# Ledger of designs, part 11: VHH binders against Dimethylsulfide dehydrogenase subunit gamma (ddhC)

Target 1, 240 residues: Dimethylsulfide dehydrogenase subunit gamma (ddhC), of Rhodovulum sulfidophilum (Rhodobacter sulfidophilus) (q8gpg1)
Amino acid sequence: DSLNAGNIRLVDPEETVPVIKIPDGIYLRTPNDPDDIIWARVPEFRVEMVMAPPVHPSVGLRYRDEYPEQDLVVQLARTSERFYVRLRWVDPTRDMSTLRDRFRDGAAIEFSESDDSVSYMMGTDAESPVNIWYWHPDGDRVESLAAGSPGSLTRLDRQPVTGASEYRTGHGPDDSQWIVVMSRPLASEGDHQVSFERDTIPVAFALWQGADAQRDGLKLVSLNWIFARMTPDAAPAPGN
Below, E stands for the ipSAE of ESMFold2; O stands for the ipSAE of OpenDDE; V2 stands for 0.75 times the mean of E and O plus 0.25 times the DockQ between their complexes.

## First folded at step 1 (VHH)

Design z11 (framework vhh_7zox_3)
Fold by ESMFold2-Fast, scan of step 1:
Structure z11 (fold): chain B 240 residues (1-240), chain A 122 residues (1-122)
Amino acid sequence: as target 1 above (240 residues)
Amino acid sequence: DVQLVESGGGLVQPGGSLRLSCVASGFTVSSNYMGWVRQAPGKGLEWVSDIYSGGSTGYADSVKGRFAISRDNAKNTLYLQMNRLKPEDTAVYYCARKGYSWLTYGSHFDYAGQGTQVTVSS
């Protein structure tokens, strides 16, 4: 079963998708495992990923290369204690022989700090800052970042997000894939950490791909924001 | 031309200390996201520590409380102070620069040095 199988629903731009509540118990830690069978209970959806516009001149020179479009498969879940996102995408990085090759891969989820969707390009609008969870394959490290404040991308003082991943190798096109889980306690501490006490949260996604030097600094981004709807027990969303 | 040159590695006994240096040329260390990564014999790359342009630092759990990353902006040099070294810290240590802009932030190391060998053994 390939990542782009027709049985996984493609979401529409600005669509509202549910965050699935998983019962609390002995499974509180297992959703952080990308292989955990509990993920079979969470519906998958596809997000269309497109090449981000180049910002630096070096990236601009590489951007003229043709890159295939690809989909990101997303699952959103929560318990009474934590929020979870599981990401799955095709990445033909089997031959990772150099330092640069191994650190070219990455994935992020962005949360708008306002209830309105704004720039999906991570904080390009200072009126609407975003919290970003950036996963790195080296040690499954996740950075919690803020962007969109005037003149700054900031690494936040608290780093509450945990990550876990698996790279599944295959022998043909679309057979090899990354599977990544990121999670954080529902209770937030500190400025710019996303609050899960909202009814809906605008989210967007980014992937970094780089099996060779031609793809250095290139990022795929979701086409539009989607709205993550917390369970029916969530408080009403603040007005914008 | 961009260049990173690591130094300060060597043989040290368990419990000892080493200070690694990374001299950068062709760009300014204080304006970039910089880090240290290591590769132990027969293993993959492991992130060790990083420092954001604004000065925020991060550390792998395996080295937290023992290692300290710092920089000297006047010398355009990145450092890794390694204390209470363990045999498990034996690796080639690489100094690296990440990304140019927010859009490319964290995607990969744009440049890495040739590495410096650290061996922790009796």
Scores: ipSAE 0.014, ipTM 0.255, lowest interface PAE 7.6, mean pLDDT 72

Design z12 (framework vhh_7zox_3)
Fold by ESMFold2-Fast, scan of step 1:
Structure z12 (fold): chain B 240 residues (1-240), chain A 122 residues (1-122)
Amino acid sequence: as target 1 above (240 residues)
Amino acid sequence: DVQLVESGGGLVQPGGSLRLSCVASGFTFSDYYMGWVRQAPGKGLEWVSDITSGGSTGYADSVKGRFAISRDNAKNTLYLQMNRLKPEDTAVYYCAKSPYWGLYSRGTFDYAGQGTQVTVSS
């Protein structure tokens, strides 16, 4: 069952994972459709998500002891023209989960623009410029952002990333989940947009709960970076 | 040590205007996402507005079109221009700093100043 995250392999810290190349003549026909049948051919992996570490106690931020640990299921693919990421996660709010709460959630992937450092997610002093794709559930908007030092967050002039999502309701409270697809052309246009001409790109992930304008959100981040390998060869299909 | 010092609050009539200022020290101001949070008497904290290092702004629906946030990175100063004030805008207004750079949900801050009182009364 595509909704069962418990049977999906957890990635190791700093593991290199392949970006699956869709063969020439076979493309994602509905690029932002999370139900496209081609996703069944892209290997899934789980990333462990934890509460973001604050430099100082955050005003109104909920603490990890009030929320269970969350896994994020990730699939990475590309064509000759575009890069795709598919994210899915079980709703972390089991007590008061509603459709409204899910419209206030958010998800992101971060790409390091530098090969020099991958530790900034842990609140280090090291500078490592990143390009961020931040998905908002209202209208499936994706913001392309740049951050280059502690506290630096800039909205980029070009917004080349497209998004689509589906909220799937299950029979039980733990069965409901968000599925989000984000994609962008491989060609990089403008400063600070990630370049996919690199052999390997460090990536990290984040999830938000309660991203409403008048409500403090809980932010979960991946425990470790993984390295997305941009290769000319496609990885084996799942189950072979 | 991180310091945020708010000023510019006071008593105004409904329909009036105030400009709040926040002088920051102890961190590289230009690198931080900054915002304003308020607390009305007997209520919890409410996010009002935010601004990124690049100048992109956000506003709570209750203040959109009436308030304008801005920053002067050369002076390490954050501003909130408040126009067409209403009695329901009565609150202590806090200048707030993001916890660290990276991905933020709106209203997530790790430090707030001591606040400045705004009272809108006829």
Scores: ipSAE 0.011, ipTM 0.188, lowest interface PAE 9.4, mean pLDDT 72

Design z13 (framework vhh_7zox_3)
Fold by ESMFold2-Fast, scan of step 1:
Structure z13 (fold): chain B 240 residues (1-240), chain A 122 residues (1-122)
Amino acid sequence: as target 1 above (240 residues)
Amino acid sequence: DVQLVESGGGLVQPGGSLRLSCVASGFTVSSNYMGWVRQAPGKGLEWVSDIYSGGSTGYADSVKGRFAISRDNAKNTLYLQMNRLKPEDTAVYYCATRLGYYSFTWKEPDYAGQGTQVTVSS
């Protein structure tokens, strides 16, 4: 509701979502401006987020009492030079800390190295090799990581992903939201960095919420991969 | 001040049972993701079992049906009940927790104890 999430299209498991090509000659004011007018022209999709690891609803009832259900709004775009993801979500805790103190909040997009990956990103057991872009709110730093099975989480030598964010407070209850943009050049350099030369790329998402003094932070994940289609439609970009 | 202290290892005959304990301090066992990993002589670290904050459990295929993970909230203790032990279960067993939300593998747990030796032999 505060994100107008009920009016935003829900993406189903394994659905293909187009990556919208921004025409040449339209320049973003900065690589990662969350407020750039161009985002009004990129279609929004809603991704349902669940507590990590995936938990049967009846087992998770106690946690639902403390943390309301979370939707993630996603926009995917590219230029001839860069790939962009824009994420926004309601902060359900309404933490009164300053932005610099929200060190446990975070957001990630995960790219499968395999074109047809079937895995659940439970935060403890990654069954498929993935490249992860993990955004940290303090300083808008983004880490490019690799995770796999039977692999360990590895910080990659090259850190080509840039990020920017905005925390907004609205008028009504629960109108506070994070807006995060991450981007990287389309050209891939180094092992395990996602290649954007693929026709479709399986992607998944994760959110981390700030810790309470009496409780640790909550991790939310998308249950299934969706497929980001890099080949643009011949038709004009679809509506927002 | 996160600390994990394992106990309960020892020498047992094949087909025997052992119960491992892990006393946690500095965090609440019932509210956190925890598990057991082991390292056999000359081999790498192997995930054995885990338990999620919500109570769901997982087991490696090699131990499924023989091992059971559980918690005692009042004692802030994690347990591993090991039944029908095999020589191949011989290893140092570590209690571990992953409080770092960015970590996706048991090879780099946030915190682990010192381990307890389990030897399955005649």
Scores: ipSAE 0.000, ipTM 0.128, lowest interface PAE 11.3, mean pLDDT 71

Design z14 (framework vhh_7zox_3)
Fold by ESMFold2-Fast, scan of step 1:
Structure z14 (fold): chain B 240 residues (1-240), chain A 121 residues (1-121)
Amino acid sequence: as target 1 above (240 residues)
Amino acid sequence: DVQLVESGGGLVQPGGSLRLSCVASGFTFSSYDMGWVRQAPGKGLEWVSDISSGGSTGYADSVKGRFAISRDNAKNTLYLQMNRLKPEDTAVYYCARGLTYSWGSFYPDYAGQGTQVTVSS
């Protein structure tokens, strides 16, 4: 199955996107099922993912010639009890292998713990803490991490995030894709876990190819924050 | 002013060993993830290895079992021990400092001038 990313709206830098409230009468058969029909009701948007920028201009020119752009398709939703993110992307190792090595891939969403706006991931204030949900394909394990000091990634004591995934094969390398869902209760427990009581939360994304040791292979990042705005429980019902 | 100064490169025969060093200054070295990236002739940047501020290490599949990264925070120095070198390891090796928001990956915000490693075949 083709990702068909070209038919999905590209989000603008620092755009505000709604987190869709799933109505109370809708039951999620399995909370993290990537193929649950409820996802057809949640708008998709596309985030441009690029290789992490090179640190020297001469190296940057050669890097630009060798590394392609990648699209990430994102859906954000919540129930009265839980927040969900669904990510899907074309297998970036498709040109090298006909078999998926699940242990070599990864995906993450980053939440700013402040409401400060930022222009780039590299433009983030090092003093502003972030909460990271890092999905590993091995057992659909999700780690909740904190970053806020230079060089500091801390695994948090509470690990409330659950994940599920599907690797969907297509007819060719360009048609194979990962679909990943991560979710957590809306109630925040412990320091540095993102609070969903805020009206708007800055979010950013990362993808890894060849990440069996977390740092192997191609690393792709979103260059700009987007702002996830929580849809209120008391909103008027559609169609009134 | 951030500075990273690499040394230890050179010409070596296949199967040989080299030890690269990187002396850091202008920042609190112990607080940053540090790593090595390389660029082979006519190719882009390739991540080689990194070490966190806490001492956790990562390696590219192409170098696992052959290279070992380490750091000496008292000397503000990063090392890369390269064993069983192959012609494919020929590259300029750059010492790099990692960003705070690395998301479990090494995302450099500064690198040194590089040191040339040539493995003759």
Scores: ipSAE 0.000, ipTM 0.184, lowest interface PAE 10.9, mean pLDDT 72

Design z15 (framework vhh_7zox_3)
Fold by ESMFold2-Fast, scan of step 1:
Structure z15 (fold): chain B 240 residues (1-240), chain A 121 residues (1-121)
Amino acid sequence: as target 1 above (240 residues)
Amino acid sequence: DVQLVESGGGLVQPGGSLRLSCVASGFTFSDYYMGWVRQAPGKGLEWVSDITSGGSTGYADSVKGRFAISRDNAKNTLYLQMNRLKPEDTAVYYCAASIYGFTWDSQYDYAGQGTQVTVSS
């Protein structure tokens, strides 16, 4: 309920985490309800987010000696028809205006299309691309993108991912948080859209925090992949 | 199909000026962050400048105060006004587009073929 990242289990590098199957007959009211009661039944885990390594002169110039401590709380679930990810993080600066601000707040989940080792930044090569779901706070837009190597981001022709968010203002500057849900049908359509027919899918995360004082903003990434394991359908009840 | 076509490069003396242009087609130009990246002989790509869809600008420290980036969304055109050029500015200059913005040396969706800028006497 209350964001207390210190009491939520920190996931280990390359750990396997379950994607919880929501039982048939339970309905998420809307994809725009990040507070649906079902989320109270999905286990939370914490991912340590670090500033992206400075690989560009402008990014390097904006890196500071003090690094913000940032955790991302993640929940993964699916129904028989859809995949859901819920992300929650503390964001004291609500950057909703792309007109005034150099950069906007954002969040992404990245899926490896290969079960082999992949780059922690992007895909390992053009034959092992990464599918990225990038959420924008302005209008809750989610873009489905592909990346095969650094700098090769491509917007995919099909945009099947829906997004919903809530910004909760807290009583202090560090109490405000974003809650974001992204969802897509399990059935995959088109090249480079992640397939949920695999038992285990490598995933990684990124957060963007825009600020007028920082021209490139801050990009936080999860180091290393974790493995999302699709929870199988329950076995049929035994006959008596 | 997507195209970015740079022009305006050439040979110029130290202290001189050049104006680079980049004409874009095949995507919604106004939705993209646009920028300039350069590559000097034997070196990696260096970010020079960018401009957001809303018009906010950023500059590498090495060019700040000398270069000015601008865009004309009605003409799908990006510009770089380069003043007080130095020999160290000698490079191939590439026009680039990114929906995410420019956060590392090769993070872009599209790039042109480049235009050569040579600063020498």
Scores: ipSAE 0.000, ipTM 0.140, lowest interface PAE 15.2, mean pLDDT 72

Design z16 (framework vhh_7zox_3)
Fold by ESMFold2-Fast, scan of step 1:
Structure z16 (fold): chain B 240 residues (1-240), chain A 123 residues (1-123)
Amino acid sequence: as target 1 above (240 residues)
Amino acid sequence: DVQLVESGGGLVQPGGSLRLSCVASGFTVSSNYMGWVRQAPGKGLEWVSDIYSGGSTGYADSVKGRFAISRDNAKNTLYLQMNRLKPEDTAVYYCARVSGYFDWLTSYGMDVAGQGTQVTVSS
């Protein structure tokens, strides 16, 4: 399975993308199935991911010339009841396909709780708190986190986000990919959970990628917000 | 065989000071990147400070100017001097060996950590 990443449109910084409305009942019985046929009806877009800049010298020593730039492929959809995000990316090193390496991988979507737009690495903003959905490969656990000050991450009391994933191995080491789906009811419960009653929501992304034996990894981040438009167009019919 | 043991925590009033100690066994502190991380009640891990094998140091913005990391190579011990303590500094403090990129969301890059020492800052 080729990712065909070069044929998927790259979104510009601060671009507005539609969240595609899926008719209720068309999603299959298994929640968050990353292979559900409905995903063929949701347009894909690419987000440019770059290595997070070093915060201190020990982080800088992890940066190696052989770690390539990665694109994250994103699909955003909703029904009348739930919001869905599907993420897909290439595992850039062949040794990351082992079970041990998978436990060190991770993916996140970050939602600004305000309408502010800021070009920044994935982090915290005290004046514009963020809600983070952080996916772990161990048990497809998604943690809903809040960040409202630099260096501060808090696990929220309510954990309403569910996830599912698939790791697809390709013919070569550079053809292997993670596919992750996360979803939550549109109704917000509790403090700092993102509200989907807004017309447009700034979103950003992060990926964590492990490295064999050294227990080290790289964090890749999107540098800029993109804007998810919550009043979306209907999903295109298959073949149209 | 490889172990880190923290000590020096306790109850202290706001504005007070504490010095945490971390004794390493099975490896040499001066040959490794070492750090301190903390976990406040009901919250995730937060990176506090680190020190390269070469001696250069880093600090989280929340503790800059108040905390100082140091080591005694002869005693194979890492220290964290904590001054002008605030209620927000209340946490379990862990000494950790850092293998490279540290990510507090996953504890990525921490390959050895101790049992922790409790610091409570309250009146």
Scores: ipSAE 0.006, ipTM 0.167, lowest interface PAE 10.0, mean pLDDT 72

## First folded at step 2 (VHH)

Design e17 (from e11 with S31R; framework vhh_enristomig; at its last look DockQ between E and O 0.06; V2 from the best seeds 0.00; counts 0 for: pae O 11.6 > 2, grease 26.2 > 24.2, placed apart)
Fold by OpenDDE, look of step 2:
Formats: structure tokens, C-alpha cells, sequence
Structure e17 (fold): chain B 240 residues (1-240), chain A 122 residues (1-122)
């Protein structure tokens, strides 16, 4: 793996990973800088991404597809001011455009708004919704969305999430990768903006490959929840 | 009620062609992906091809270049155009669907058509 995924800890579903508290006085050079040295202080963990089946046949069919699985490398960090997510994954093609026959790449992190058992498939219902940060490459735009079910995706009125990305071209298609950072102020008002005033936050991930016409429900997803623990401790240097 | 009905199976000579159909009902066909599977005698059922709602297609390595999956949303019908058929393509071909939510990494199918038999022999 061009990401050297073999040296990165695989996190299984329902495991807990730390959100690393970056000490006060340490800042990213620029907001959401994918290449900021600060990320060397945040451990990476690897998440298995698998093709998501479609929705229930009552509204649609689900299926098993031999679409290749891939790894998503994740870093979670926070300062006293902001919560950060850094994602990187292999992508042979940089897909930026949304045309009739062209689709853009994308990535998302999903947060459960509650500590209760909630479906990681875009929430259980209106009472157990999720907040989704959706990144797409055109303009490095990140949208803050909410959902209570697969068909209830809604763009929130307030859009506090920002992002930046880098497409790093390798020696070959298999060495090329997206690196995406998304962040938001720790405190953010508004309905369905996930609260970070919690000890543990369930998170899940999604990826879209534009070259494969992936969009909407046709996507790669992580398996179940991963639990992000809001830790006050700074992370040691990653050991690869 | 979700219904999937395969048709078009039969006997064909090696190198021949055959077109399978799957008539779907009970859901909004145009919005979702559908897949073909097959089960050869004495073998496990295997994935053959999938077409997304948007028309994106994927194929098993064993059928790439020979099979073409397509759909007609107006007719709520899935197709599998098979060419250059081989003896190893002999199988019962199924449309597959699942009504339950995905649970972890395990994919299960709870809706299958009755299948249509394809026999490739001289």
C-alpha cells in the first residue's frame, strides 16, 4: 500500500481512538493545512472502507459488490479552539468535476449527536440524528449536514466546518492519494452541529470515487462506529 | 412486495451469446443498484456484476469483457448480455436484493429470484 498502511494500526469497528489534544500555543500554519508538521504529533489509525450497500429495497435495493476495499488513514486532534480531522487515502484519479457523466471525489466524517446506540448508517431517526462533514474537492468545500436516516440528508443552516486538501501524485496511480483536513470550532451553535463537550463521540467515515461514478449512497463506508475519545493528553510521535 | 424475476436462460454453444433479463418490482427501480449472481453446480454462489442507479458498472474478473450489465428504468428491468460464453459460465443466474440493513462487514441477501439456468455446452 502506497500509504504504508501495513505500519498503521488497524482500528476495528467499535474500538476507541483518542482525539489528541494539541497543547496550547501550538497552531497549524494555516487552518486545515494537510502538510502541517503538527500532524506528525497525532497518531494515525487505519480504517477499513468497504462498499456500502444501497438502501432498503422498500426504497431501493442493497447489494454485495466486489468493489475493492481500501484503507482510510485517519487522524483526530483538537486544540483549545478547534476540532480537526485529517483523512488520507489512495485514489488513482483526481476527480474534481460534477458533470452529467463525471463525478467528483468526496469524503465525509459522520458524528453521532448522542451517546446512545445510533445507526452509523446516517442515524436512526429524527431523535437520533448524525452530523456529517462532507468534503468535496472543488474549492475544498466542506458542508455540515445532518441526517436521521439514509434518505433524510439535510444541509444545515450554519456551516462552521472548513477544509483543505492536497492531491499527492505518486509514481503511479496506486501511489496517488488525497489528503484532506476538516475542522470546526469546538463550540458551534446550531441544530445538529455535533457537540464536542463529550467524553466519547461515535464517528464513521465515507469515501466517494468519482471515477467510478460513486455518489450519494454508492460509496465506501467504514464499518460501524469508531469511538473518538476526547482525551486531554498529547500524543507521542507516531511509530511506523 | 419486492419481486425479482429472471428470464432468458437456456442452452447455448461455447462462444455463443445470451441475454438475461430480470424484471423488478416493489421498489423504485431507477434509484438503486442491482446485481447479478450465479451458482454453478456444486459451487458456491458468486457475484457476477452490479449496475448502480447512475449506470456505473462492475464485473467479476471472470466475466469482464464478455458480459455487459445494463438496465432499463422505464421497464424496471435489469439485463445481462453474455457473449463468448464458456462452459464454466454454466450456472443458474440470479438477481439479488437485500431488505435488511447492512450489519458490519457481512453482506446477506434475502431476496433472490428463482433464477434462470444457463447451460453452455456443445
Amino acid sequence: as target 1 above (240 residues)
Amino acid sequence: EVQLLESGGGEVQPGGSLRLSCAASGFTFSRYAISWYRQAPGKQREWVSTISSGGSTNYAESVKGRFTISRDNAKNTLYLQMSSLRAEDTAVYYCAARTSYWLGSKYEYDYWGQGTLVTVKP
Scores: ipSAE 0.005, ipTM 0.245, lowest interface PAE 11.6, mean pLDDT 85
Fold by ESMFold2, look of step 2:
Structure e17 (fold): chain B 240 residues (1-240), chain A 122 residues (1-122)
Amino acid sequence: as target 1 above (240 residues)
Amino acid sequence: EVQLLESGGGEVQPGGSLRLSCAASGFTFSRYAISWYRQAPGKQREWVSTISSGGSTNYAESVKGRFTISRDNAKNTLYLQMSSLRAEDTAVYYCAARTSYWLGSKYEYDYWGQGTLVTVKP
């Protein structure tokens, strides 16, 4: 297993990408296995990750040049009953520390509840609601959250999202990566949970390659929404 | 104008210890993961250890439990404490920092030091 992501298509902001529908027949009993054979049949795409913008845009342009560029490799899949996202990214060290600031360690996918693209990356306001699935490395905890106020996240009453992960060590920091799967039933339950009964869903991503306690954690975000197309197109089906 | 300057190499007996240093200048040291690599004569360069900007560490299997990477952001200095040294640890040790983690530039580091020689006598 090579980490040669240079052959994986880098998608543009606001591009539409397919959610691959797979038959339940190749689904193993472990719903979030990052090494499940089904992932070999789901196309990968890359998303460019950048430092989250500060409050003032002119200062943000200056600070962007001082942080590492990062990409995120994404796969989107579904069955008749469940939606899956698989994320993998280069992480030169295994950072398993967690603190009460849940956004300093981990990975997230953000779903717009609106049919229109919202302009915000992570951390939207109360008038632009989003549902966020946030994965923590400690115990593979996944939380379903809503952004309900400026700079604030609210844990939702229902927690239907589950996940699992693997940290894969290569022959150096360029080969070492996290691989994370998160999934949820297609049928939504509870306020502010994303509905998968839409033709396309705007999604965005975030990573925390941060450290413990007193450090300035590095938060990376995708620049804009990418549109996940829930209606399958002519992509290779798993098997037959 | 970026500089990475290794020091602390030398000769040591098997089972001995050394501490390597890497002094950094010309970039914002605290924002980057920094790594040690080594290259024995006639061999490919190999990764030894990495410390993240936040202090999390990772090690090659061959050095786990014997080497400790650390950093002092106030001094812009990276360290490698080497213990229980073996003949196989004989190599030139390099400090490296990178500003890109995208996979299309596999194994590329933006900045490398000139190296410091560690010799473990047979």
Scores: ipSAE 0.011, ipTM 0.387, lowest interface PAE 8.8, mean pLDDT 73
ESMFold2 (binder alone), look of step 2: mean pLDDT 80; pTM 0.803

Design e18 (from e11 with S100T S105D; framework vhh_enristomig; at its last look DockQ between E and O 0.01; V2 from the best seeds 0.00; counts 0 for: pae O 14.6 > 2, unsure alone 63.8 < 65, placed apart)
Fold by OpenDDE, look of step 2:
Structure e18 (fold): chain B 240 residues (1-240), chain A 122 residues (1-122)
Amino acid sequence: as target 1 above (240 residues)
Amino acid sequence: EVQLLESGGGEVQPGGSLRLSCAASGFTFSSYAISWYRQAPGKQREWVSTISSGGSTNYAESVKGRFTISRDNAKNTLYLQMSSLRAEDTAVYYCAARTTYWLGDKYEYDYWGQGTLVTVKP
């Protein structure tokens, strides 16, 4: 396994994981550098990704019940300036563009703006929305989005999230992987921009495989919330 | 001069409700995220709730489902509706307006109120 998943702690739904505080005076070489040495100091945890149930008829037509599950390796960290997410997952193909018959890869992290009573599937309603960071490989663009329900996805006016990615080609297609970093200033304001001044933030994840024509609601998702703890935790951090 | 003035504190029985207000002046209220904190006797100050400039809300686990934070930008006022009050909710409640400055382990708040006392007892 190119991810070395066997040595990475599996995090169950509704489990709590720490956001690692990077000490002051330590800086990334460049923002969102997927290969920065700092990531060796941040424990990885693994999340099981499964095909999302279709919520729209159009997705149903493309839905594959037998689509294999896969692992997503996650790192959560913060500096004195920014909140960082680093994602790694196996992808046999690097899909960069969207054409009529081609689709790009993608990844996203979803934050609950309030609490864990909110649906992890794009929020519960307008009063219980989620903030989504959506990455696609075309220009390493990351969009800050919001949703209150499936189909209500909205691009926010403020776009404080940036990202960078690396596609590592392995010895074979099954050894190839995306590495994506997304980050934002800790104290970004604006409608539906997630606040990091809170003890625990529910997070969820999504992946799109372009080669399999995944798009929109046809995607892999993590199950339920994982709780990112922003405050120091007495429990040991997940292992690498 | 910047001012944050809390009010609405008092004595209430367990299970009761209370509404706190924080009147702000001397700064652009609508541009700030504002939080409620509380400090019980002999304990450290703890975060209770935050409402962003955009209206997003968050709550400490201990008050979720019981407390509701809101703001009226036209009145430059922050509110905290407290319900199902418990003895452990007894504390001085403070409102704080924060900038976007992160100190590495906590946000720094530019402005703090003097606090209002809430006492929950039979």
Scores: ipSAE 0.000, ipTM 0.208, lowest interface PAE 14.6, mean pLDDT 85
Fold by ESMFold2, look of step 2:
Structure e18 (fold): chain B 240 residues (1-240), chain A 122 residues (1-122)
Amino acid sequence: as target 1 above (240 residues)
Amino acid sequence: EVQLLESGGGEVQPGGSLRLSCAASGFTFSSYAISWYRQAPGKQREWVSTISSGGSTNYAESVKGRFTISRDNAKNTLYLQMSSLRAEDTAVYYCAARTTYWLGDKYEYDYWGQGTLVTVKP
């Protein structure tokens, strides 16, 4: 809720995190509102973000050995009808980062089609593509995409994902961050759209940082899959 | 050894101009965002401006339109061109660099300069 509210648990690769069920009908009535009071009740976790290894010769020409350390704070929530992800991260130069032609910002969450571990970098092959929700700051546009390998992005026919965002500057770049919410109905149709009728879903994250010339394949990615648990554990045994 | 060394401070009349420099050594200057901060007498340090490794800039509202941040990566030097100076701009000006963009822990700038004093006469 605040720009920096205490220590947030760093999630190790391949850990399981809960998707928090929230009450229907009284929260997020302005869809995707990054400031909805419910977000103060959803546990946050963070993941380490690292520069993706070069996978195309043109990307290799722009790859550098040094990069800032970056984390990403994540919240996962659902109602009876809709799945939400909230992302926030430090971005000290938002004003320049909104230019479409240069230094473009962006954020994505990647969902595996399989319950098993699969590549966390934009899919691994055509038989098990991943579904990607790609947020663009211009108009809070979100695209639902499928990917089987790096460079194989395909826009899906159905586009059920929506988003909203806020850039908070606080007192300076130390407090400057993007906050992005993306969501979709739990029920959705279409080839390669993620199914939320699973116990756990492997998820991974990506960021494009316009301030660091991270355009067209220079990106930060989470270190490995995190497993989003759609069916939380039962309450502890009676006694307290 | 990492060093950030500010220069270019001094006394100036209201409405005047100064150009501050920050010479950097001992780290890969071109890879990081670099910021100017200032601390007026008796006040908390406040952020002034930041320039990214790629040249993107941002400014505190109180200086926007009057100050221009820039960098010369070949010379490992950060600049702050200050114009239309006001008494409220009197402060020690610091350059600072950080290597981390974390929200989940309290951050800390890795490197700070010693500062250069700017005095705008009443």
Scores: ipSAE 0.176, ipTM 0.541, lowest interface PAE 3.7, mean pLDDT 76
ESMFold2 (binder alone), look of step 2: mean pLDDT 79; pTM 0.786

